# VHH binders against Mitotic checkpoint protein BUB3.3 (BUB3.3), part 27

Target 1, 314 residues: Mitotic checkpoint protein BUB3.3 (BUB3.3), of Arabidopsis thaliana (Mouse-ear cress) (f4i241)
Amino acid sequence: MSGDRLEFENPIEDAVSRLRFSPQSNNLLVASWDSYLRLYDVESSSLSLELNSQAALLDCCFENESTSFTSGSDGFIRRYDLNAGTVDTIGRHDDISTSIVYSYEKGEVISTGFDEKIKFWDTRQRESLVFSTDAGGAVGCVTVSGNNLVVCVDASMHIYDLRNLDEAFQSYASQVEVPIRCITSVPYSRGYAVGSVDGRVAVDFPNTSCSSEIKYSFRCHPKSRNGRLDGVCINAIEFSPCGSGTFVTGDNEGYVISWNAKSRRRLNELPRYSNSIASLAFDHTGELLAIASSHTYQDAKEKEEAPQVFIHRL
Below, E stands for the ipSAE of ESMFold2; O stands for the ipSAE of OpenDDE; V2 stands for 0.75 times the mean of E and O plus 0.25 times the DockQ between their complexes.

## First folded at step 10 (VHH; framework vhh_7nfr_2)

Design N8T (from N1 with A33T; at its last look DockQ between E and O 0.29; V2 from the best seeds 0.00; counts 0 for: pae E 4.2 > 2)
Fold by ESMFold2, look of step 10:
Structure N8T (fold): chain B 314 residues (1-314), chain A 121 residues (1-121)
Amino acid sequence: as target 1 above (314 residues)
Amino acid sequence: QVQLQESGGGLVQPGGSLRLSCAASGFTFSSFTMSWVRQAPGEGREWVSSISWSGGSTFYADSVKGRFTIARDNVKNTLYLLMDSLKSDDTAVYYCAKHKYGMPWARFDYWGQGTQVTVSS
């Protein structure tokens, strides 16, 4: 395993679901199934905040340096005042809420879940829920970039234009052909990269005339393993924000691998982490990579041991 | 104490139909994702289908898509599996399983004694 391990005043007591760096600082959100949202200041190596929310947290996002949100197993959408250290409920899904992202273009929170809804929240209005639409299925993951919202349902990507939400979304089958586990936007592009439950990675640009260099898929295998390890879920995929075309994958066997999207070549493989890679996050400069080594409850072979979070310097 | 009791198994002809039930007690059934898992002779357990806690989403293994339907009744605390177009490969003991923390991708923390489904030819 690589990087400086973060120290928590109280150990994280259950799986880490999502790591997120602030887009403007090296504050790191850590969402956990133990119901706590944690804010860690990576530059000072200290835990700033630990807030309880009553349910397993599945995703988190920053609005800004003072405000964040979570989605959770009970369907509630919660807002966190990071300065005051308070938690409020702003609404709910009628089933598990799997993902939550912030759209800076709309100034709205977007959540999705197993009630097959996409919900939009604006906490500055009297009623926070401002729009709701059908996703056409159980939403597993989402990404937002500019005016594009991509919602993954099974093996399909449902692409919405945030400027025209009343128009029908465009549905596109991914090149991985199996359920999509994770998705991220390609920086400064209309493109997306996905990781599948069976260990495949694809770079997809739906409804675009992009060159063939950015429409491909491959199986993600550690170079140091004897034989191929087919069927290992890709739990996390993230692009470096620095524009180099570098992205990283994290799988359910503890491997973190970096790739060049244009050349399709493996760049580096970190030493194997002791547990599944549950989440990856780049800081806003691309100089730091946060890595959650944590069970994900997907494989019976996983060890239910205290999750660890590492900061790897690039 | 969590208890799951399957019923409705039996012998059926190829192409036939069968409905399995699972009575749940000892936990708040409506807060948890539930699954059916099967084990064929000499095989490990194979996930078949899952349903989210409100019933809002259903999931199926490729081997059963279009043939099986999972459902739940949160008033009666009962999970169902409607099995159509049965094949010999569907012969197995079928288990009702509760997901840890209510997440459909999480490990099962409890499952029942199972009910035998046999597809004769």
Scores: ipSAE 0.269, ipTM 0.677, lowest interface PAE 4.2, mean pLDDT 85
Fold by OpenDDE, look of step 10:
Structure N8T (fold): chain B 314 residues (1-314), chain A 121 residues (1-121)
Amino acid sequence: as target 1 above (314 residues)
Amino acid sequence: QVQLQESGGGLVQPGGSLRLSCAASGFTFSSFTMSWVRQAPGEGREWVSSISWSGGSTFYADSVKGRFTIARDNVKNTLYLLMDSLKSDDTAVYYCAKHKYGMPWARFDYWGQGTQVTVSS
């Protein structure tokens, strides 16, 4: 297997849901269904923090080096003081909370859930919940870049301007025409890439004054190459923060593949991991790629083995 | 101590209906996804249905979709399974199960003793 496997004194006992690198260091958050948020120092190769939240953690994000947030199966949004090792609940959805991101532009946490709500949290306020709106459907995934919040509902994408949250200023069907499983924003652009449940990737760079529009979709494992009739779910898609246009995909068959967004070329394929790729994360430099090999409960072929996290140096 | 107690099973004719109940205690019921699982004689356990902690989301096996309805009352700490249009293949012991971490797809950590459902003409 490619990369260095992280060693945990206490093994992760259920699915890894999200990997996130800190914005400035090589600290890696590992959120998992076993209810633990783990902070791993990749530089020292040591687990620095392990906090129990009593519910499955479905997503996590950093505010900064000292503060993180999670979304939980019990609907709670939790704030973590990573230095103090403490957890506080800041609010709750009316159903399972599935996604959480941090908007640096607004200084707010944004979460979504099975309640079809988009909730905005500002921990600086006495009442943390500052805004709530209806997503119009079950939210599959979300990403935030600058002032744009993109919310994926089934095969549709809704873009919100964080400066005006009255309604989505743009709504359209994705190129993949099937449910979107994952989404990522393109660094230094207004672009997005999505992965679908049937193994397609769609890239969309809007036309700007500085760049021509790039819009295309492809199958990660085309039939012509692999003889596959059906695609495999893309669980994770992430751009390198270096602005190179390189992004990586992870799928239910354990493949991590890198692509050039501009040239539309496949760059590299890592050796197949033993389980599904549940999550991918670049460090802030783009030199490290964290890979979660974990069952996702989406495919019967997934192995019931302990999740593994790898660090791959690029 | 976590306790789950099923009730409401019985003998019913094909096409009939039953309502199962599961009384839960010993944990914060309103924080956990709950499920029904059944086991037919000589067969393994089969997942039937799940309901999120709030009741806002429900999930069904294909074999029971459109016929069964899962519900819960968080005030009463009770899980329900409404079974309509019962078939002979629905004959099984039905178990109430608690998800360990509250996710619908996660493993179960507690089970009830089960209630027998027999569908026979």
Scores: ipSAE 0.718, ipTM 0.884, lowest interface PAE 0.7, mean pLDDT 92
ESMFold2 (binder alone), look of step 10: mean pLDDT 84; pTM 0.849

## First folded at step 11 (VHH; framework vhh_7nfr_2)

Design P4R (from N7Y with K100R; at its last look DockQ between E and O 0.71; V2 from the best seeds 0.70)
Fold by ESMFold2, look of step 11:
Structure P4R (fold): chain B 314 residues (1-314), chain A 121 residues (1-121)
Amino acid sequence: as target 1 above (314 residues)
Amino acid sequence: QVQLQESGGGLVQPGGSLRLSCAASGFTFSSYAMSWVRQAPGEGREWVSSISWSGGSTFYADSVKGRFTIARDNVKNTLYLLMDSLKSDDTAVYYCAKHRYGMPWARFDYWGQGTQVTVSS
């Protein structure tokens, strides 16, 4: 295990689903199945807020320093006033809402879910839902960068141009060829990287012209698993914001590994965490990496491990 | 008090069909994912199928795909398992189980008493 463990006065009582740093500060959101959205100030090493939403939280995002959103198991999209310490509901999906992101280009919240919809919410209007379109299937994960929205359905990536949402999406099979578990955007580009349920990672740019060195896939595993045939789900993948091509992967066996996308080399492997890596997040400078060690799926007979959050300094 | 009551089990010949029901009470049924789990004689429990809170998403074990169909009626607070092309290996006690949340990858928090399904020639 590496990094400073965050301390919570009231322990996190069920899975951590998502970590997010603010784009402007070292405030960290922690979304959990225990229904709490937590805001942690890494600079002061203290918990700022604990806000209950009455449903298991599956994703979260910042709009700005005072406002954030969650998607939840009940399909509700909730808005959080981080200064007032209040929560309200702005809308709902007709099934589980799996992902939520903020588009700074559009000034809109984008949510997705198992109702096969992509919904757009404008926080500047009294009636928040401003657009809804088909995702072409149950959405597992999403990423947004500039005007490029990528929505993952099974092994496919459905790509939307936010400037032209009236047209049908472009659909691409990823190079991992199996269901996509996580996706992230390459900083300052239209590219993305995906991690699969079977331990593969692909860097893929279906909308851009690039060298063959940018479009590839590989099997992601720790050195200790070398020679084993069974892949382990890649639960999280994130690029460093520095533009160096450094990214990190987190797998279902507790390994966090850093890679360089340009040289295609493994850079470092952190000591194994006690539970699956459920989420990873870089702070806006790339100096800090937040790591959630938490169960992600459960068998009916499986006992839970206590979720923990660590800050690793780079 | 949460109550889950299974029914519809019985004796059937190979290739036959059954429809299992689970009547739910004591909680807001439409807020939670539900599952069927079975236990064969002398064996541990085996997950069979799951369904999301809305009924829009369904999941099946490989051993039953194409033969079983899970469904729910959120007005009648009832979970169903439609079983077709039954085999001897399907002989088990079938349990209705409630998930803790609206998604079926969370833990179970309540179980029914079970209904016996016996497939024999």
Scores: ipSAE 0.590, ipTM 0.834, lowest interface PAE 1.9, mean pLDDT 87
Fold by OpenDDE, look of step 11:
Parts: C-alpha cells; structure tokens; sequence
Structure P4R (fold): chain B 314 residues (1-314), chain A 121 residues (1-121)
C-alpha cells in the first residue's frame, strides 16, 4: 500500500467519515463513526488527542489550531478545545447532521443536515445560533469558499452568498444528474467539483477575469486488472491547495486517482487500497495527502475491518 | 439491558394490512436509529425499512416502498411498521433492530426475537 500508515494505540472501531488537515500545521483530524474525534500529529507520527462524543461523527472542520467542530448522527454540533481536550455542544439539528464547515469570511460555523436546515453558529458563544434557513431538502454535502456556500441536495446544487442569506443566489441541477456524494471548492476560484454515487465527476469553473470557463463531466474509470464496476461511488474529491489545478478522487473500489482539471487528464493512480476510500485531505502545502481506507456502508463488498489512514507524500 | 420486543404479527390475506410494534427498553430510544429486517423461510435476512433517531428521515427497500410505513414514538419508546397491500412474498419473520447510532447506516447492535407475518389466501 502506498504511503505511511498511521499507528493508533487503540484501533478505530468504526468507519472513518472525514479527514481534515489543519490550515497551518500537519495536524490531522480524524472523525469516525465510533464517536471519537482524533487529532494526529503527522510530523511526529503520534496521536495527540482522542475525544469521545457519544455519537457517530459524520464531518469535522478546523477553525484554527486550537478549535475544531463536528457534526453528529444525533444532530448535535460540537466544539472541541484541542488544547484543553474538552468537548462542548453548541447546538443541534432536528435530525442527523451530515456536514460542517467553517467560514473564515464570516467567522462562523455552518452546519447542515437531514432536517433540511442550514444553520450558522457564532463560535464565540455557547449555543449561539445566528441564522437558520431551509435548504429545500436533505443536505448531503457542502463546501464554502470565500463568500460562496454551495449546498448539495440530491442531484441539485444551491449556491448562497454569505453576505445575503435571504435566499439561494442560484439553484440548478448538477451535471451528473444523480445524487451528489461529495463536493469540493477549487482553490483561488469560485469553482467546484462534485463526485456522484454512480462514479461521475463534474467540474465547474465560472468564467472570471482571471480564468476561462471550465465546465465538464466524466466517468471515473480506473484501469484495474478485474475491470471497473459500473456505478462505483466517488466518496471524496479534493483539490491540491497549491493552485496547480490538480485534484484527487477516491472511490468505493479503493482507488485514489489524481487529475488535471484543465486538461481533463488522469495524472496518476495509486495502488488500490484494501477498502473503500472514505475521505481524502491535503495538507496546507499540498505535499501530503491523507487517505482513509474504510468501509462507508454503501457497498456490500466493503469490509467491516478497522479503518486505516495513510499519509502519502506527493 | 437492551430489550426489543416485536408484536402485531399474524395471518392475513393478500391485500390486507398489519401493524407491527416494537417495544424498546434499556437504552435511550430517542438517540438511536431503528430498523425492520425480515427473514423468509430458507432465505437470508432482508432489510425492510429504517428510521432516524428523530423520525424525520425514513428509508425503504424497493420491495416495500409505497406499501410500508415506518414510524416511531419516542415518548412511548415504540417502533412501528405499517404494512399495507401485503403480498405472499412479504411472508417472513420480522425483526426489530437497533442501530449503534442515530443514523440508519451504522451496524445493528441489538435484535428482537421477531414476529411472524404470514400472507396467505
């Protein structure tokens, strides 16, 4: 297997849901369905923190080096003091909370869930709901870049301007025409890329003064000895932060593939992992790629073995 | 100790209706997703329906979609399955199952003893 496997004294006992690198260090958050949020120092190859949240964690994000947030299966939004090793509940959805992101522009945490709500939280206060709006459906995934919040509901995308949250700025059907599994924003642009449940990737870069419009979709078909099965879910999609236009995909067959967004070409394929790719994360330099090999409970072929996290140096 | 007790099964004619109940105890019912799973004679267990901890989200197998309705009462600690337009193929032992967490994607950690549903003319 490609990369260095992270060593955990206590194995992760359920699926990894999300990997996130700190914006300024090589600290890696590992959110898991086993209810633990783990902070791993990749530089020292050591687990620095492990906190129990009593619910499956479905997403996580950094505010900064000392504070992180999670969305839980019980609907709770939790704040973590990474230095003190403490957890606080800051609010709740009325159903499963599926996604959480931090808006550096607004200085707020944004969460979504199956209650069809988008909630905005002031991180400086306990239980400080600042704003709540209806997403129009169960939210599957979200991404934020600058003042743009993109919310995915089934096969539809809704774009919000964080400066004016009265209504979605734009709503449209995705190019993939099937439910979206994952979404990521393009660095230094208003663009986004999505992965679908049937193995499609769609990339959309709006025409700006600095870049030509890029809009296309394709099926992700890695070359394998056994051939690729139709309908393989893309679980993760991430852009390199270096601005090269390179992005990586992870699927239910265990393939991690890198792509050039401009040329639409496949760049590299890593050796197949033993389980599905549940999550991918670049460090802030783009030199490291964290890979979670884990069951996602979406494919019967997945193994219910302890998840593994790898660090691949690019 | 976690306990799940199914009831409401029986013999019904094709096209008939049944309501299954599952009484839950020994855990905080409102914090966990619940499911119904059935097993026909000579066959493996088949997932039927799931419901989130809040009851706000429901999921169904294609074979029962439009005919079955899953519901829950978190005050009564009870899970329900309303079964309409029953078919012979619906004959099975129906089990109530507890998920490990509040979402229906997680593994099951507890099962009831099951209740027999027989659809026959």
Amino acid sequence: as target 1 above (314 residues)
Amino acid sequence: QVQLQESGGGLVQPGGSLRLSCAASGFTFSSYAMSWVRQAPGEGREWVSSISWSGGSTFYADSVKGRFTIARDNVKNTLYLLMDSLKSDDTAVYYCAKHRYGMPWARFDYWGQGTQVTVSS
Scores: ipSAE 0.816, ipTM 0.912, lowest interface PAE 0.6, mean pLDDT 92
ESMFold2 (binder alone), look of step 11: mean pLDDT 89; pTM 0.899

Design P59Y (from c4K with L103M S106A; at its last look DockQ between E and O 0.49; V2 from the best seeds 0.64)
Fold by ESMFold2, look of step 11:
Structure P59Y (fold): chain B 314 residues (1-314), chain A 121 residues (1-121)
Amino acid sequence: as target 1 above (314 residues)
Amino acid sequence: QVQLQESGGGLVQPGGSLRLSCAASGFTFSSYAMSWVRQAPGEGREWVSSISWSGGSTYYADSVKGRFTIARDNVKNTLYLLMDSLKSDDTAVYYCAKHKYGMPWARFDYWGQGTQVTVSS
C-alpha cells in the first residue's frame, strides 16, 4: 500500500463512494455509504467536519470552498454549507442518483440517476431545480468539461452541449463495448477516457476534426493471470491536472496504475491496496493523489475490510 | 422488527407459471432495494433478481433472464416475482431479502423464511 493513511476519530463505517479535492485548496470531500459527508484538511491532517444524511452517499462535488453537494441511494440531492455545518435537501431523482458534478460554465450543479434524468440545480433561484432532460437510459457515470456534458448509459456516451440543451444528445458508442463504470475528461483536448466493468480503458475523441486525436483502447492487466482470464472492473479513472497526459486507474483488485495518454505507455504501479480502489482524486496542483481502498459491491464472497483513505505524494 | 413473509409457492409443471409475493412490514419498504434469492436442496443460496427502491431498475441472474420478472408495489409494501417458463432447475426455496440501502449492490440485512417452489412433471 502507498501513501499516508488518513486517520478518522469516528471511523468510516461503510464503503467510500467518492473522493473529491477542492479546486482551490487541499480540502478533501469523502462521501460514504454510511451517510456521512466528511471534509478533511489534508495539509493539517485533520477532519474539519462530518455531516450526516439519511442515505448512502454515492457522489459528491464542490461548488466552492463553502458549498458542496451529494447524490445518494434515495435519489435526494443535498446541499451542504461547509462553514455553518448544515445540510438540507434541494430536490430528488425518482430513483438512485448515481452522480453529481458542478459546471463552472453554467454555474449549476448537475445530477444524474437511474430515473433516466439529468437535472440542473441553481440554489440562487427560488426553485433550485432549473432544468431537467432525458438521458436516454439509466445513468452510471458523468463528466463535465467546458460546455460539454457526457453521461454514460451502458456502453454509450451521451453527449450534451450545455449551450443548447433543447437539442437531442449525440450518442457515441464506446470502444469497450461493455458497460462503462467510470469516465473522465481529457484536460488538454476534447477527449474522454472511460473504464469498463471488464478491465478495459478507452480514450475517445468524439466530434474531433483533429487528425492527430486518434481513439484507442487497451486492457489494464494481461488477459490471463495465474493461467486464467480475469476481467477486473475499472472503478476509477482520473487525469492529472498538469496537462502532461498522465492519468491513473483504480481497479477492483486494489491496483492503482498510472499511464500517459499521449505516449500510450504504462508508467507506474503502486503497491496493491488491501481492498478495491473505489475512488481516486488529484489535488488541484497534481502533487497529491487521494486513494480510497474500499469495497464497491457487497457480495457474500467478498472480503470486507474497513475502508481506508490514503494520500500519495507524487 | 423487520418482517418479510413470502407466499405463492407450490407445485407446478414444467413450462408453467407462478407468482411469488413477499409482504413487508416493520420498516419503510419504499426506501430499500429488494431481492429474491433461492436455495436448492444441498446447495448454497443463489441470487435470482434485484430491484431498486423505486422499482425503476431491475436485475436478473443469467439463469432466469427473460423468464422471470421482479416487481414491487410500494403502496402495498409487497415484492413480487413473476416466474414463467419454469424448469425443473428452478425448484428451490425462494427467499425475499432486504438490502441495507436503496441500491441493490449493497449487502442484505434481513431475510424472509422462504416459500417452496417445486417444478415437477
Scores: ipSAE 0.545, ipTM 0.806, lowest interface PAE 2.0, mean pLDDT 88
Fold by OpenDDE, look of step 11:
Structure P59Y (fold): chain B 314 residues (1-314), chain A 121 residues (1-121)
Amino acid sequence: as target 1 above (314 residues)
Amino acid sequence: QVQLQESGGGLVQPGGSLRLSCAASGFTFSSYAMSWVRQAPGEGREWVSSISWSGGSTYYADSVKGRFTIARDNVKNTLYLLMDSLKSDDTAVYYCAKHKYGMPWARFDYWGQGTQVTVSS
């Protein structure tokens, strides 16, 4: 397998749900269903912190080098002091909380869940909840870039302007007619890319003064010796932060593939991992790619073995 | 100590109805997803239904969809299974199960003793 496998003194005992690199360092958050949030220093190849949250962690995000957040199966939004090694609850959804992101523009944590709510949390205030709105359905995935919040419900995308949440959000049908599994924003653009449950990728770059419009969709069919099955879920999609237009996909068959967004061409395919790709994350330079090989509880073919996290140098 | 105790099983005719209950103790019930699992004679355990901690999300096996309803009362620490239009194939021991880490499709860490449901004319 390509890349260096991270070593954990205590193995991860359930699925990895999300990998996130710090925006300024090579610290890597590992959220998992085993209720632990782990902070790994990739530079020193050491586990820095392991904190138990009692509930399965479905997502995580950084605010900064000292603070992170998670969404939990018990609905709680949790704040982590990464220096003190402490966990606090800041709020709760009325059902499973599935997604969490940090808006640097607004200075707020944004979470979503199966309660069909989008909640905004101000971590600077004692009363953390500042706003709540209805997403119109169970939220599958979210991304934030600048002042744009994109919320995916089934095969639909809803775009919110964080500067004015009182206005009606914009709703768009995705280029895929099936549920969206993952979404990512394009660096330095208002664009986004989505992966679907049936193995489709849709890329949408609006026409700006700096870039021509790019809008297309394709089915990911890597050339494998054994052939690829139709309907393979794309679990993760991430753009390199370097602005090259390169993005990577991870699927339920264990394939990580890099693509050029402009040329629509496949660039590289890594050797197949033993399990599904549950999550992908670039470091802030784009030189490192973290890969979670883990069951996702979506496919019966997945193995319930201990998840593995790899660091691949590009 | 985690305890799960099922009740409400019995003998019923085809087309009849039953309500199962599971009394939970020893953990924060309102933070965990719960499930019903059944085992027919000579067969393996079959998942029947799951419910999120809040009850806002419910899941059913295809074999029971439209006939069974899973519910919970977090104040009473009780899980329910309403079974309508019962069939002979529904005959089984029904177990209440706690999900580890609270996710509705995670593995189970605790089980009750089960309650017998027999559907026969």
Scores: ipSAE 0.842, ipTM 0.928, lowest interface PAE 0.5, mean pLDDT 92
ESMFold2 (binder alone), look of step 11: mean pLDDT 89; pTM 0.900

Design P5D6N (from N7Y with S30D S31N; at its last look DockQ between E and O 0.47; V2 from the best seeds 0.68)
Fold by ESMFold2, look of step 11:
Structure P5D6N (fold): chain B 314 residues (1-314), chain A 121 residues (1-121)
Amino acid sequence: as target 1 above (314 residues)
Amino acid sequence: QVQLQESGGGLVQPGGSLRLSCAASGFTFDNYAMSWVRQAPGEGREWVSSISWSGGSTFYADSVKGRFTIARDNVKNTLYLLMDSLKSDDTAVYYCAKHKYGMPWARFDYWGQGTQVTVSS
């Protein structure tokens, strides 16, 4: 295991679904199936806020330092006032809501779910729901960068131009050719990196006119104790924000590996974590990596170990 | 107190049909995903089918796909399993199971008593 383990007043009692750093500070959101959204101040090593919502939280995002949002297993989209310490609902999907992101270009919250909808919320309006469109299937993961929104349905990337939402999405088949488990935007291009259920990474450039942006894919994690060549599910993939091309992958066997997308080289592997890597997040400077070691599915087998969150200093 | 009560089992010939029901009480039914799980004599429990809290998403084991249909009525707090084209290896006790959350990939936290399904010629 690597990094400083975070301590919480109420220990995390069920899966961590998402870690997010603030884009402006080292405040860290921790969303959990135990229904709590937690805000942790990494600079002071202290829990700032812990708010209960009574549903498993599946994703979270910052709007700014005072406002955040979650999506939940019950389909509700919730807004959190981080200064007042309050939570309210702003709307609901008709099934499980799996992902939530904030678009700074539109000033809107974007949520997705198993009702196969993409919903846009603007809390500055009298009625928060301002737009809804079809995702083309049950959404597995999402990324937003600038005016581009990508939702993943199975092995396809459905690409929306946020300036032209009245047009149909562009469908792009990923090089991994199996269900996409995680996606992140490449910070120095219009590219995307995806991780698959079978342990592959692809870097794709769906709308590039730049001849130097050539897509590629590879297997990235070491074999499990069972010698699987194609590896185990990649649950998380994140780029360092500093433009170096460094990104990290986290898999269902507890491995965190760093890579350089420009040189296409494996850089380092952290000591194995005791549980799956459920989420990874860089702080805005790239100096800190937050790591969630947590189960990602449950069944009738033995109870998994309690989730843990670590801060790894780079 | 959570209670799950299965019914609708019985003896049926191969190729026949049955409809199982599970009456739920003691919790807010439409907050939770539900599943059917079966156990044949001398075997472990085998997941059969799951349904999301809304009923909008359904999932099936390969062994029953195309033959079984899961459904729920959130007004009557009842889970259903329609079983068609029954085979002798479908013989089992069928259990209604409640998931901990609204998504069916979370663990089960409550089980019914089961209803016997026997497929014999």
Scores: ipSAE 0.611, ipTM 0.836, lowest interface PAE 1.6, mean pLDDT 88
Fold by OpenDDE, look of step 11:
Formats: C-alpha cells, sequence, structure tokens
Structure P5D6N (fold): chain B 314 residues (1-314), chain A 121 residues (1-121)
C-alpha cells in the first residue's frame, strides 16, 4: 500500500466519513461514525486531539487552526475548540445532518441534511441560525467556493449566490444523469467536478476571460459485467490546491486515481487499497494526499474492518 | 442502563394487522436511529425497518415495503411498527434495536427481548 499509515492508539471503530486538512498546517481532521473527531498532526505523526460527540460524524470542516465543525447523525451541528479540547452544539437540523462547509467569504458555517434544509450559522454566536432555506430534496453533497454554494440533490446541481440566498440562481441537471455522490470546486475557478454513484466523473469549467470552457464526463473504471458496463461509485473527488488542474478520485473498489482536468488524461493510479476510498484530502500545498480506506455502508462487498488512513506524498 | 422492551405481538390471521411497540429508556432516545429486526424459526436475523432520530427518514426491507410502517414518538420514548397485510412468512420474533451511533444503517448496540408475532390461519 502506498503511503504511510496513520497510527491511532485507539483504532477507529467505524467508518471514516471525512478527511480535511487545515488550511495552513499539516493538521488533519478525521471524522468518523464512531462519534470521534480526531485531529492528527501529520508532521509529527501524532494524534493531537480526540473528542467524542456521541453521534456519528458525517462531515467536518475547518474554520481555522483552532476551530472546527461537524455534522452529526443526531442532527446537531457541533463546534470544536481544538486548543481547549471542547465541544459545543451550535444548532440542529430536523433530521440527520450530512454535510458541513465553511464559507470564508461570509464567515459562516453552512450545513445540510435529510431534512432538505440548507442552514447558515454565525460562528461567533451560540445557536445562531442566520438563515434557512429549502434545498428541494435530500442533499447528497455540497461545496463552497467564493460566493458560490453548490448543492447537489440526486442528479441535479443547485448554485446559490451567498450574497443573495433567496433562491438558487441556477439549477440544472448534471452530466451524469445519476445521483451525485461527491462534488468539489476547482481552485481559482468557478468550476466544479462531480463523482457519480455509477462511476462517472463530470468536469465543468465555465468560460472565463482567461480560460476556455471545459465540459466533459467520463467513466473512471468501466467494468463489463454480463455485457453491461457497470461502474463503481466515486466516493471522493478533490483538486490539488496548487492550480495544476490535477484532481484525484477515490472509488468503492479502493482505487485512487489522479487525472489532468485539461487533457482529460489519467496520470497515475495508486495501488489498490483493501477497502473503499471513503474520503480524500490534499494539504494546503498539494504535496500530501490523505486517503481514507473505509467501508461506506454502500456496498455489501465492503469490509467491516477498522478503517485506515494513509498519507501519500506526491 | 439502556433498556428496550417490545410489546404488541400475538397471533393473527393472514391479512390481519398488528402494532408493535418498543419502550426505550436509559439513553437520549431522540438522538438515535432505531430499527426493527425479526428472526423466524430456524432462520437468521432479518432487518425489517429503520427510522432516523427525528422520524423524518424511514427505511424498509423489500419484503415488508408497502405493508409495514415504522414510526416513533420521541416524547414517549417509544418506537412503533405498524404491520398490515400480514403473511405467514412474517411469523417471527420481532426485536427492537438501537443503533450505536445513530445512523439507521450502522451497527446495533442494544436489543430488546423481542415479541412473538405469529401469522396463522
Amino acid sequence: as target 1 above (314 residues)
Amino acid sequence: QVQLQESGGGLVQPGGSLRLSCAASGFTFDNYAMSWVRQAPGEGREWVSSISWSGGSTFYADSVKGRFTIARDNVKNTLYLLMDSLKSDDTAVYYCAKHKYGMPWARFDYWGQGTQVTVSS
């Protein structure tokens, strides 16, 4: 297996849901269904913090080096003081909360859930719901870049302007025509890439004054079963932050593949991991890639073994 | 201590209806998804239905879809299973189960003692 496996004194006892690197350091957040948010210092190869929230954590994000947030199975949005090692609830969805992101432009936490709501939270106040709107369906995944919030519902994408949240200013069907499993924004662009449940990747870069439009879709690993091309779910997709146009995909069969978005070519493939790729994360330099090998509760073929997290140096 | 107690089982004719209840205590009920699981004689345990902590999301096995309804009352700390159009194949001990981490498809950490449901003419 390529990369260094992170060592935890206490093994992760359930699925890893999200890996996130700090925006300024090599601190890595590991959110998992075992109710723990873990902060790992990749540079020192040590676990710096482990906090239990009594609920499965489905997503996490950094505000800064000292503050993180999670979405939980109990609907709660939680704030973590990473220095003090304390956890507070800032609000709750009316059902399972599945996604959480931080908008640096607004200085707000944005969360979604099975309640079909998009909620905006002021992080400076306890239980400070600023705004709530209906997503029009169960939200599968979200991403934020600048003033654009993209919310995926089934095979559709809804784009919100954070400056005007009354309604999505754009709604359209994705190129994959099947449910979107993951989404990422393209660095330094208004572009997006999505991964589908049937193993397709769609990339969409709008035409700007500086770049031509890039819009295409492809299948990552088409396998023929009984004469039909069956795809494998793409669980994670992330762009390198260096602006090279390189992005990586992680699928339910344990493959991590890097791609050039411009040329549409596969760059390299890492050795297959023992379990599904549940999450991927680049550090802020793009030199490190964190990989979570974990069951995702999506495929019966997945192993119920303890998840593993790897750091791959690129 | 977590306690789950099922009730409402019994003998019913094919096509009949039953309502199972599960009284929960010893934990924050409205933070956890709950499920019903059944075990027929000589068979393994079969997942029947799950419900999110709020009750806003429900999930069913194909074998019971359209016939069974899972519900919960978070004020009463009670889980329900409404069973309509019962068939002989529905004969089993029905267990109430708590999800360990609150996700409706995660592992269980606590089980009730079960209640017998017998569907027979």
Scores: ipSAE 0.887, ipTM 0.950, lowest interface PAE 0.5, mean pLDDT 93
ESMFold2 (binder alone), look of step 11: mean pLDDT 88; pTM 0.896

